Miniprotein binders against a7ua95r516to809. Designs and how they scored, part 26

Target 1, 294 residues: a7ua95r516to809
Amino acid sequence: ASLSLLSISDLVPDLQFIFFWMSNAIEILYFIQQKSPAYMQTIELMDDKAGSKESLLSATISANEEAMTILEEVIMYTFQQCVYYITKTLYVVLPGLLDCNPFGTEPSSEQCRRAAGVCVCAVCVMPEAVRRVVSVFQTTSDLLQQYQVHSEIQSQMFAYLFFFTNVSLFNQLIDKGPARGWFQRSRVLQIQASVKILLDWAKGAGHNHLAQKFFAKFCSTVTILASPPQQLSQMSWKALCAEHPSLKPVQLHRILTQYQLMAELGPLPIWQPSSEDEAYIYRTVDLLESFENH
Short names: E, the ipSAE of ESMFold2; O, the ipSAE of OpenDDE; V2, 0.75 times the mean of E and O plus 0.25 times the DockQ between their complexes.

## First folded at step 12 (miniprotein)

Design V1 (at its last look DockQ between E and O 0.87; V2 from the best seeds 0.82)
Fold by ESMFold2, look of step 12:
Structure V1 (fold): chain B 294 residues (1-294), chain A 116 residues (1-116)
Amino acid sequence: as target 1 above (294 residues)
Amino acid sequence: SDERLEQRIQRLEKRLQEAEQALKEGDLREASRALFELIRELEELLEEAEKLGDPELILRASELFRELLRLILALIKATYARRKGDEDEARQELKELRQAIQEFRERLQELREELS
């Protein structure tokens, strides 16, 4: 059977249903929380001739507590379904960021060849691979605002989407990078430029803090790989760990090994791990990131 | 008054029937609209019961509200179980949805009979 088209536009009706109930469940939960004291006061003021006041209070408290529990489950379940569908779309489009050329400065295209000294693509809109990823984030943002989802939930949504993006890009770079040539310096600079476009989107959308926090591992990796050999070789292992705290010792060691290979700096290791880190640089189980929250 | 409460019960029944018909037609937008209107009616009933100082009506409205929320949760879960292709979960959640609708209707009928 052929693969279904996985675009964010195809998901909009499902996302509208999710966001309708997510937003309304939040508002209904607030209603119950704000009104419950008045309901209890009304029962407490009743004439207790039959001795049923305590039973009536207990039953009403139970009904309200159960209602709030159900609403919390609606909010959690709708959040989980939303991230499930959005991340399926992201997973399909994110690898294109590692293969695209946002500069268009190579004269391989007909447009660049015609321009001779200036690429016509230099004045073009966002590269298509980047546009596909931005479209997912922008559509999500637009729907969240359309349905007036509480700002804290919107922040949690983008925190997870940025976390997922970071894990997906990092794992693909580390796992497939040698075979795909993604550690070549010219490719790393192209990847760096593409990521900057995503970071600029996040800043303009009011999510700069979240993007800085949750893209940190992938951004650190690209920053190291983009560094000139003269500059990077002067930095100690300790200095690199301090500059890039998001990277585990095994991850930093792998990145530096690939850097040294691609820069043709010889077989002798340039960066010596600290004694504390030496036990961890070969822990292969820690190399790739899990899509589960830590 | 009992007449005002009877009119509200009739509106609740009408909205439930609209939601059930929309669900039979697979129209989630219309089902959601009808269910949201049920929520608004129950919120108003609770406010009215509190203003009247009627503790039994507060409890009955709270119980109806809880059952409506169970109905909504089951609808959402059934919808996305089906989308994921989990037919066993979808059947289970549709069973829960039918039970929640029946329970809500039973609570409404019990309330109406108390007015007699």
Scores: ipSAE 0.805, ipTM 0.940, lowest interface PAE 0.4, mean pLDDT 84
Fold by OpenDDE base, look of step 12:
Structure V1 (fold): chain B 294 residues (1-294), chain A 116 residues (1-116)
Amino acid sequence: as target 1 above (294 residues)
Amino acid sequence: SDERLEQRIQRLEKRLQEAEQALKEGDLREASRALFELIRELEELLEEAEKLGDPELILRASELFRELLRLILALIKATYARRKGDEDEARQELKELRQAIQEFRERLQELREELS
């Protein structure tokens, strides 16, 4: 109940604390790694008075190794906490993306409405449901940049967030789509347009490759569902598998079955799975994506 | 040289006290700032130890650095345990935090005694 009220803005102070220590821990780790050899050399150059040199060297190595281990734990722990909080906010706003009508005249953001002028920035022209999702990603990006978090950690963060988003959207679409009418052509086109806006943002933010990679499954599903019946009915199972390699056989089969029902096409022999895939189309455990596989 | 090192120790003590005060007040931002400054003071101490070629000082500074990092980790874990409502974890991490502070103080005092 209480999580439904948490906006990304409410989490900013918590995220700032995490990103501060994440960034600093990386810098400190780098510092120790660079300086440790020089410290060891300084100890090695000492005159071995009464066997003290070996003990000093061993103790210094031990202290530095433990320090590095602690820093790695700080980095890992802070990363996990960031992901935890950001994914909670995404979980709240992502369902709105599937219900969004991007072709409607939704009013500009509240922030831009307060400004006496119509803001025509890319964010202000976004549908509210899309804007809420983009705001989570943008806030994350802004904080990562503000605290100068290492680029590799930034990439890992966005990779996970896109992964989470894809899994969430895909699972919701497959599980609830038929009941909610999301498989209807008009609704699919709305979803496709909304996702395109998100992907365009990711491209503009420099995350195009990651977005294309991690949204592939959801995008493939939407692309199939958006296809006209005349076109899709001419595509064989093998052709569809080749065009949409991100989809497991069981997933593709489910999508096509639901498409067939929605479009009232009847059984299509051309969509029959190959003998090789026939064993896999009944693996219902593989139907929904897991959050644990990343 | 000894006077300069004593001044560094005094700065370390000051920054630690600032962090402790901020923690008592529940001001995580100020605590983080003070701990960050404490890190910078320790980095400077390590650089001085390297410059002097003093291996004992390198060791003592490295040990101080380790204890400070334990303190920081415990603070972070305590903060988020509390936010998650895990009071048992939060209490444990706060205990570790207090221990790390005490160990850091003891190491500072040992360093001071070695300089006298």
Scores: ipSAE 0.808, ipTM 0.939, lowest interface PAE 0.5, mean pLDDT 91
ESMFold2 (binder alone), look of step 12: mean pLDDT 84; pTM 0.809

Design V2 (at its last look DockQ between E and O 0.86; V2 from the best seeds 0.81)
Fold by OpenDDE base, look of step 12:
Structure V2 (fold): chain B 294 residues (1-294), chain A 116 residues (1-116)
Amino acid sequence: as target 1 above (294 residues)
Amino acid sequence: SDERLEQRIQRLEKRLQEAEQALKEGDLREASRALFELIRELEELLEEAEKLGDPELILRAMELFRELLRLILALIKATYARRKGDEDEARQELKELRQAIQEFRERLQELREELS
């Protein structure tokens, strides 16, 4: 109940606190790493008065190492908390993406409606369900930029968020898709269009490579399901495996089986798994993606 | 030189007091600001210690830095433990926070005594 009310906007103050310390901890760590050699050299160059030099150097090294360790812990902890809160928000909004009809005339965002005019910005023309997902990513991007978080940490953040999004969408589609009619061609085309809007946003935000990499499994699934029966029925198992290497054999087999049922196709020998893959298509444990693998 | 260092110690004490007051008031933004300023003061102290070639001052400044970082980490953990409803973790981290503040003060006083 309480999670359904959490908008990304409600989390902004909490995220600001985290991003502030994450960014500063990185800067402080860099400072210590750059300056510590000079500090140690200063101690090393001092006159050895009664063996005090060695003890002083040892104590300074110890204090420096502990400081660096604490900074690394701050960075890791803040990163984990960011991911935790942002993924909770994504979990709430992602199901809407699968039910979205992007071809419908949905009204512009409430924020742009309050402005005296039809805003034609890329976000305002997005379907509401897509806009909600994009808003999470955009807010994250804006905060990372605002606090000047190191580019590597930004990349890691988006990599994880895209990973999470892909796993969530893929698992929902595979598990609930047949029952919800998401395997129907008309619905698949809607999903494909919605995902394209998200990918276009990611491209515009400079995350094209990450998006292509981490959405590959979901995109492959949608691409197969969007394929006309006449086209897909001519593709062999081996050809499909080669074209969609992100899918495990068990996943591809499930998708094709559900496609066959939906399209009312008889058994297709051409889709029969190879002898090499035959053992793997029954590994149901590998059917759904794990959130722990990243 | 000694007068300048005493002034630095006074600034460190002031920033610590600002942070403590903000923490008592529950103002995390102001606490973070004050702690950030305290970091900057310690960075300047380290630079001064290097410039003077004073290895003892380098050590003392680094020790202060360590305690400040412990304080910051405890603050962050306490904040999010509380938000998650983990009151036991929050209490533990608040205890660590208080300890870090006390240790920082003691180290500042030791530094002052060494300069007198």
Scores: ipSAE 0.794, ipTM 0.932, lowest interface PAE 0.5, mean pLDDT 91
Fold by ESMFold2, look of step 14:
Structure V2 (fold): chain B 294 residues (1-294), chain A 116 residues (1-116)
Amino acid sequence: as target 1 above (294 residues)
Amino acid sequence: SDERLEQRIQRLEKRLQEAEQALKEGDLREASRALFELIRELEELLEEAEKLGDPELILRAMELFRELLRLILALIKATYARRKGDEDEARQELKELRQAIQEFRERLQELREELS
């Protein structure tokens, strides 16, 4: 009853059509915006002996405004369709990052090392789950560049894709982590390594600032969970809030509670919220993030 | 010259026919190429009209341009409405597409008649 597009490569023809018109609509809108004053001046300077100047100007303004409105709608609609198709693919592949082992298995790692003496193909040794996510980002980047989409639109696209990725990973970890064993330290270190591969991709693609900004909540979560108990136990609640401002009080409290359980540090709470935050640590409505941008 | 403008009108008709044939065959790549060439021709027409100081030609070119852009928007929306299974929206956008083609032709014929 439902259609699911699980591979980014199956979307390429649709994305090509989208990016062709997105890129060209931007350039056409720029053309009209640059030339419109000259067109209106030509009409304003006409000799109005036949009494048609006001009618001609009104019709021309209307046609020009409608053309610009249509172009703006093309740009917005194509951007929305691009986001729609790409995030459907991401939604399916992102949960696998939380279960994969980026350090590889002996048979696969041994084959790569034996063939080259040292594994030189990062994508080939990459866990399948990480490779699927990187492939989505890389294919998107390649197409945007191929169609010469304006750099600001490319940045806005990746800002949203990174936002979506962060929300998806954070919500999965918080909601399903206890049942799936994702808060165990060995698992957290594997998750941290997988996320590093994504961050390295983003840096190499010229999107480091966007990744730093939009992955902050998930990265903060993993950083806390990966911390040695001796170091983390010495940090106050206030210090943790200051170090991880992307985390809401209920989120930080939940993460620390899970950490204390997994590190077997006993039932006595180590990290006590400030008086100001204590009212907020039980706001369950604030625990998971919305996919709707604020 | 009027001869140069008549040749441009003939090219516009040719590109529109190519776009319509490509759409009938489901060839979005060729349709997009033909529609893009129509855009280039209309941008040149607007520049020519502005250099000539011809306010009526500016209006006619902008009306053609508006209808071409309506055609392109409707095509994009129809394409993705069908992919999402929204057949009602797809039919509505195809209606808008046909209306934009008809209006483009009418404006083009009016421009041709002004040359005679």
Scores: ipSAE 0.810, ipTM 0.940, lowest interface PAE 0.4, mean pLDDT 85
ESMFold2, look of step 12: ipSAE 0.806; ipTM 0.941
ESMFold2 (binder alone), look of step 12: mean pLDDT 84; pTM 0.810
ESMFold2 (binder alone), look of step 14: mean pLDDT 83; pTM 0.804
OpenDDE base, look of step 14: ipSAE 0.777; ipTM 0.926

Design V3 (at its last look DockQ between E and O 0.93; V2 from the best seeds 0.82)
Fold by ESMFold2, look of step 12:
Structure V3 (fold): chain B 294 residues (1-294), chain A 116 residues (1-116)
Amino acid sequence: as target 1 above (294 residues)
Amino acid sequence: SDERLEQRIQRLEKRLQEAEQALKEGDLREASRALFELIRELEELMEEAEKLGDPELILRATELFRELLRLILALIKATYARRKGDEDEARQELKELRQAIQEFRERLQELREELS
């Protein structure tokens, strides 16, 4: 099994086939919806001397309803296949964001670091791990635009891709972070820089609102972990809950526990959960996020 | 009018043959283009039938349109079942595709016979 066979470039022909039919099925459905009343009226106004009007109308209504149902299934199925292939690729490349060093020895990372100040018409080259994720998003965006997929469908596509990205990154960080050293402050600052590049891509692509909404949990996590110790230790549990409403009490508690350990702030807990939250900070069943919509 | 309809039926048959040949060759892009041209021909047929006030032709065009959409859905499902390696689903969807092609040809032949 080769990991290179899961790259987005290998999937482009499949995605082109999907987007061709998704886009056209939407337009065809619109055509039928607009024309169906006229077709039925033509039948209803016919001279019924042969006594066939009722059967002809019933058959035409049935065929038209079946056609519209099939088109709706084409749209739903093509959307589902699209997200299946894209998220499968995304799942493979996303963990690299947690390991990469945008400030390190990578040539693209050095060029990105030097993008301080305004550089009109300059190319900002991103780290390779970030580039692989952006390539998935950019290829998706390019194909959706090429096939003129309806803007509402494009928004739903990126809403799901950002949701998937957030769940994948958050779960990996929480679950594997201690073993991988991802809670160390220098590592968190590198992760924060990498996420900033993704957020900038989303803003430039016209998806800023969706990214802000669906990355909230992971971004809150990284913001807390990147905070200077003198600032964070002065904030109460209540204040942190208010600033980071996307985090469940068990999630916030786990993040703060890891923060205190890595910042070497001693073993005595600094942040005291409220009495109502105390019931929830040990609910480990709620620690990781689900990939399913409910 | 019957001569114009006969020519349209000939174009529908030709486009279906082109789509089938492209599928045999594994050329999904050309198959999709041929199937989309079939959709455009049927949309024009439905528009003309409504303009003529011909309820029987509206029904026949709508039935052809439905079967073409069944064909397209089956093609899409068969394609992705094969790519996922689900051989049982792929065989089922290929059976659905062959049935949809057969039904489309039967409906088209019925329309041709109504002209003669």
Scores: ipSAE 0.797, ipTM 0.933, lowest interface PAE 0.5, mean pLDDT 84
Fold by OpenDDE base, look of step 12:
Structure V3 (fold): chain B 294 residues (1-294), chain A 116 residues (1-116)
Amino acid sequence: as target 1 above (294 residues)
Amino acid sequence: SDERLEQRIQRLEKRLQEAEQALKEGDLREASRALFELIRELEELMEEAEKLGDPELILRATELFRELLRLILALIKATYARRKGDEDEARQELKELRQAIQEFRERLQELREELS
């Protein structure tokens, strides 16, 4: 019950605290790493007063190593907490993306309606369900930039968020899609359009490569389902495997089976799995993606 | 030189007190600000120690820095444990936080005594 009320905006103060310490911990770690050699050299250049030099050097090394270890723990812990909170907000808004009709005249965001003018910015023209998802990513991006978080950490954050999004959307589509009518061509086209808007945003935000990589499974699934029956029925199992290498055999088989049912196609021998893949199509444990594999 | 170092110690004590007061008030933003300023004061102390070529001061500054980092980590963990509703973890981390503060104060006092 309580999770449904958490907007990304409600988490901003919490995220600000985390990003502040994450960024500062990285800077401090860099500072220590740069200064440590000079400090050690200063101790080494001292006159050896009765073994005091070795003890001072050892103690300083130990204290410095412990400091670096603590900083690494701060960075890891803060990263984990960011991911935890942001993924919770994504979990709430992502189902709306699958039900979204991007071709409908949904009114502009409430924020832009209050401004006397129709804002025609890319975000304002987005369907509300897409905008909610984009808002999570945009807020994350804005906070990372505001606190000047190292670019590698930013990339890792978005990689994980895109991974999570792909797994969530893919699993929902495979599991609930048939029952919710998401495999119907009209619905698939809506989903495809919504995902395209998200990918276009990611491209504009400088995350094109990551988005293409981590959304590959979901995009492949949507592409297959959006294909006309006349076209898809001419593609062999081997050809489909080659075009959609991100899909496991069991996943492709499930998608094709559901497509066949939806399109009222008879059995298609051309979609018969290869002898090599025959053992894998029954591995139901591999059907849904795991969140733990990242 | 000694007077300048004493002034630095006084600034460190002041920033620590500011952080402690903010923590007592439950103001995490102010606590973070004060701790950040304390980090900056320690960085300056470390740079001064380097300039002076004083290896003992380098060690003491590094030890202070370690204790401050323990304090910061404990604060972060305590904050998020409490937000998750894990009161036992939050209490443990707050205990660690208080210990780190005490250790930091003791190290500052030791440093002051070494300069006198």
Scores: ipSAE 0.775, ipTM 0.925, lowest interface PAE 0.6, mean pLDDT 90
ESMFold2 (binder alone), look of step 12: mean pLDDT 84; pTM 0.808

Design V4 (at its last look DockQ between E and O 0.74; V2 from the best seeds 0.74)
Fold by ESMFold2, look of step 12:
Structure V4 (fold): chain B 294 residues (1-294), chain A 116 residues (1-116)
Amino acid sequence: as target 1 above (294 residues)
Amino acid sequence: SDERLEQRIQRLEKRLQEAEQALKEGDLREASRALFELLRELEELLEEAEKLGDPELILRASELFRELIRLILALIKATYARRKGDEDEARQELKELRQAIQEFRERLQELREELS
């Protein structure tokens, strides 16, 4: 049996099996935790004429404690498997967000003319690349709700998925952006619009706080790159750090360098790092983010 | 009562046999269904044992419960070790699964013998 990673829909049977046991293990763990004191009290109240009370109590405690430990392992293992398979799917589909055009319709399209008479609107169609990412998130959300997975576990799942999405998009943009032309202003605006569709999905799904927290680095990057030169050139290094605290000095420095190349600007004195940050702009080991949280 | 307990043990044996048959056929959904029903029967056994005030039955049911949970963990690990292509881990987890099934069956047979 080989696992296909072409789409999230191919993974649904495996995810159903995982979520089935994850949800049930949580409920069973709760059952044992609530009932174990009653079992112990029943043994403590028995007549100990045969002298077996201590042995029965010790064995029953051991059995219950071992069962709870194994259930905790089931929950952690199933969570790890979910994250593993879902993020493998995300890894395949996320790079397309950086190449797609969410503005694939024209304001004067036939649909706009007929709908409005004198058309002044743009009809936006979700790009295939964005649809693929949204499909992963939506399918995950639907399965979590279908199997009644505890809300705290659902929150932890999406916290990790948004973290993974942010790291993947940020690293691809920083690492491959120059060669792929992703720092061109029209491309940055397209990327910004695509990410807005993801943020709107997260808000509608009840995960706005998590998305705001875990997309901050990528969103800050795109916000800086999308800023008009007239506005950005008025902001000092210290102001940019304060506005974008999620960016490390080496990352902000790299983003501003790419902005200068795109906008055909020379070095700006206002963008010189503060003395305390100057040592950190050369820490190339900190440029790309780790997919591990440490 | 002893009549109700004997009927429950018969259902436990039936669900175990269904799970084993499903596993031999590679039917993961049917195996999960059978194991879930087995788990529900053990929860009811524990509740009955506690209400009866029967400490020995509480212990036996708790031990069966632990072995079933080991069986479920082994099944999950074997499933995903194979899908990841780790054949050494998959063989080890299948060994653990077979041992867990045998252990559960032995505990269930001991309980049945205590009633007869």
Scores: ipSAE 0.777, ipTM 0.921, lowest interface PAE 0.6, mean pLDDT 84
Fold by OpenDDE base, look of step 12:
Structure V4 (fold): chain B 294 residues (1-294), chain A 116 residues (1-116)
Amino acid sequence: as target 1 above (294 residues)
Amino acid sequence: SDERLEQRIQRLEKRLQEAEQALKEGDLREASRALFELLRELEELLEEAEKLGDPELILRASELFRELIRLILALIKATYARRKGDEDEARQELKELRQAIQEFRERLQELREELS
């Protein structure tokens, strides 16, 4: 109940605190790494009075190594907390993306409505459900940039967020799609259009490669479901496996089975799994994606 | 040189006291600010130690830096434990934080005694 009210804007103060320390911890780690050799050299240049030099050197090395270890823990802990809070907000808004009709005239964002002019920015023309998802990613991007977080950490953050988004959307589509009518062609086309808007945003934000990589499974599923029956019924199991390598055999089989039922095609021998894949299509444990594998 | 170092130690003590006071008041954000300022003062001390070429000062400053990073970690963990409603974890992290503050103070006093 309480999670449904949590907007990304409500988390900004909490995220700011984390990003502040994450960024500073990285900077401090870099500082120690750069200065440590100079400190060691300074100690090495000392006159060896009564064996004090070796003890000082050892103690300084130990102190710096321990400091670096603790800093790495700070970076990891702050990263985990960021992911935790951001994924909670995504969990709330992602279901709306599957129910979204991007072809409808949904009104512009509340912020742009208050401005006396029709804002034609890419975000303002987005459907509300898409805009809510994009807002989470955009806020994350803005905060990472504001605190000048190292580019590698930014990439890892977006990789995980895209992974989480893909798993969440894919699992919802596979599990609830038939019951919610998301496998209907008209609904699939809406989902495809909504995802395209999200991918276009990711491209504009400089995350095109990551988005293409981590959304591959969901995009493949939507692409298959959006395919006309006349076209898809001409594609063999082997051809579909080759075109959609991100899908496991059990996943592809499930998608095709649900497509067949929805389109009333009857059994299609051309979609029969290969003898090699036949053992895998019944592995129901592999049907849904795990959040733990990343 | 000694007077300048004493002034630096006094600034470190001031920032530590600010952090302790904020913690007593339950203001973790203010404590965070004070620890950040303490960090900046320690960076300056390390730079001074390097300029002087004083290995003992480099060691002592590095030890202080280690303790400060431990403080920061404990503060962050305490902050998020409280936000999650895990009061037991928050209390434990705050206890660790208080202990680390005391250790930092002791190390700072040792540094002062070595400079006298």
Scores: ipSAE 0.694, ipTM 0.888, lowest interface PAE 0.7, mean pLDDT 90
ESMFold2 (binder alone), look of step 12: mean pLDDT 84; pTM 0.833

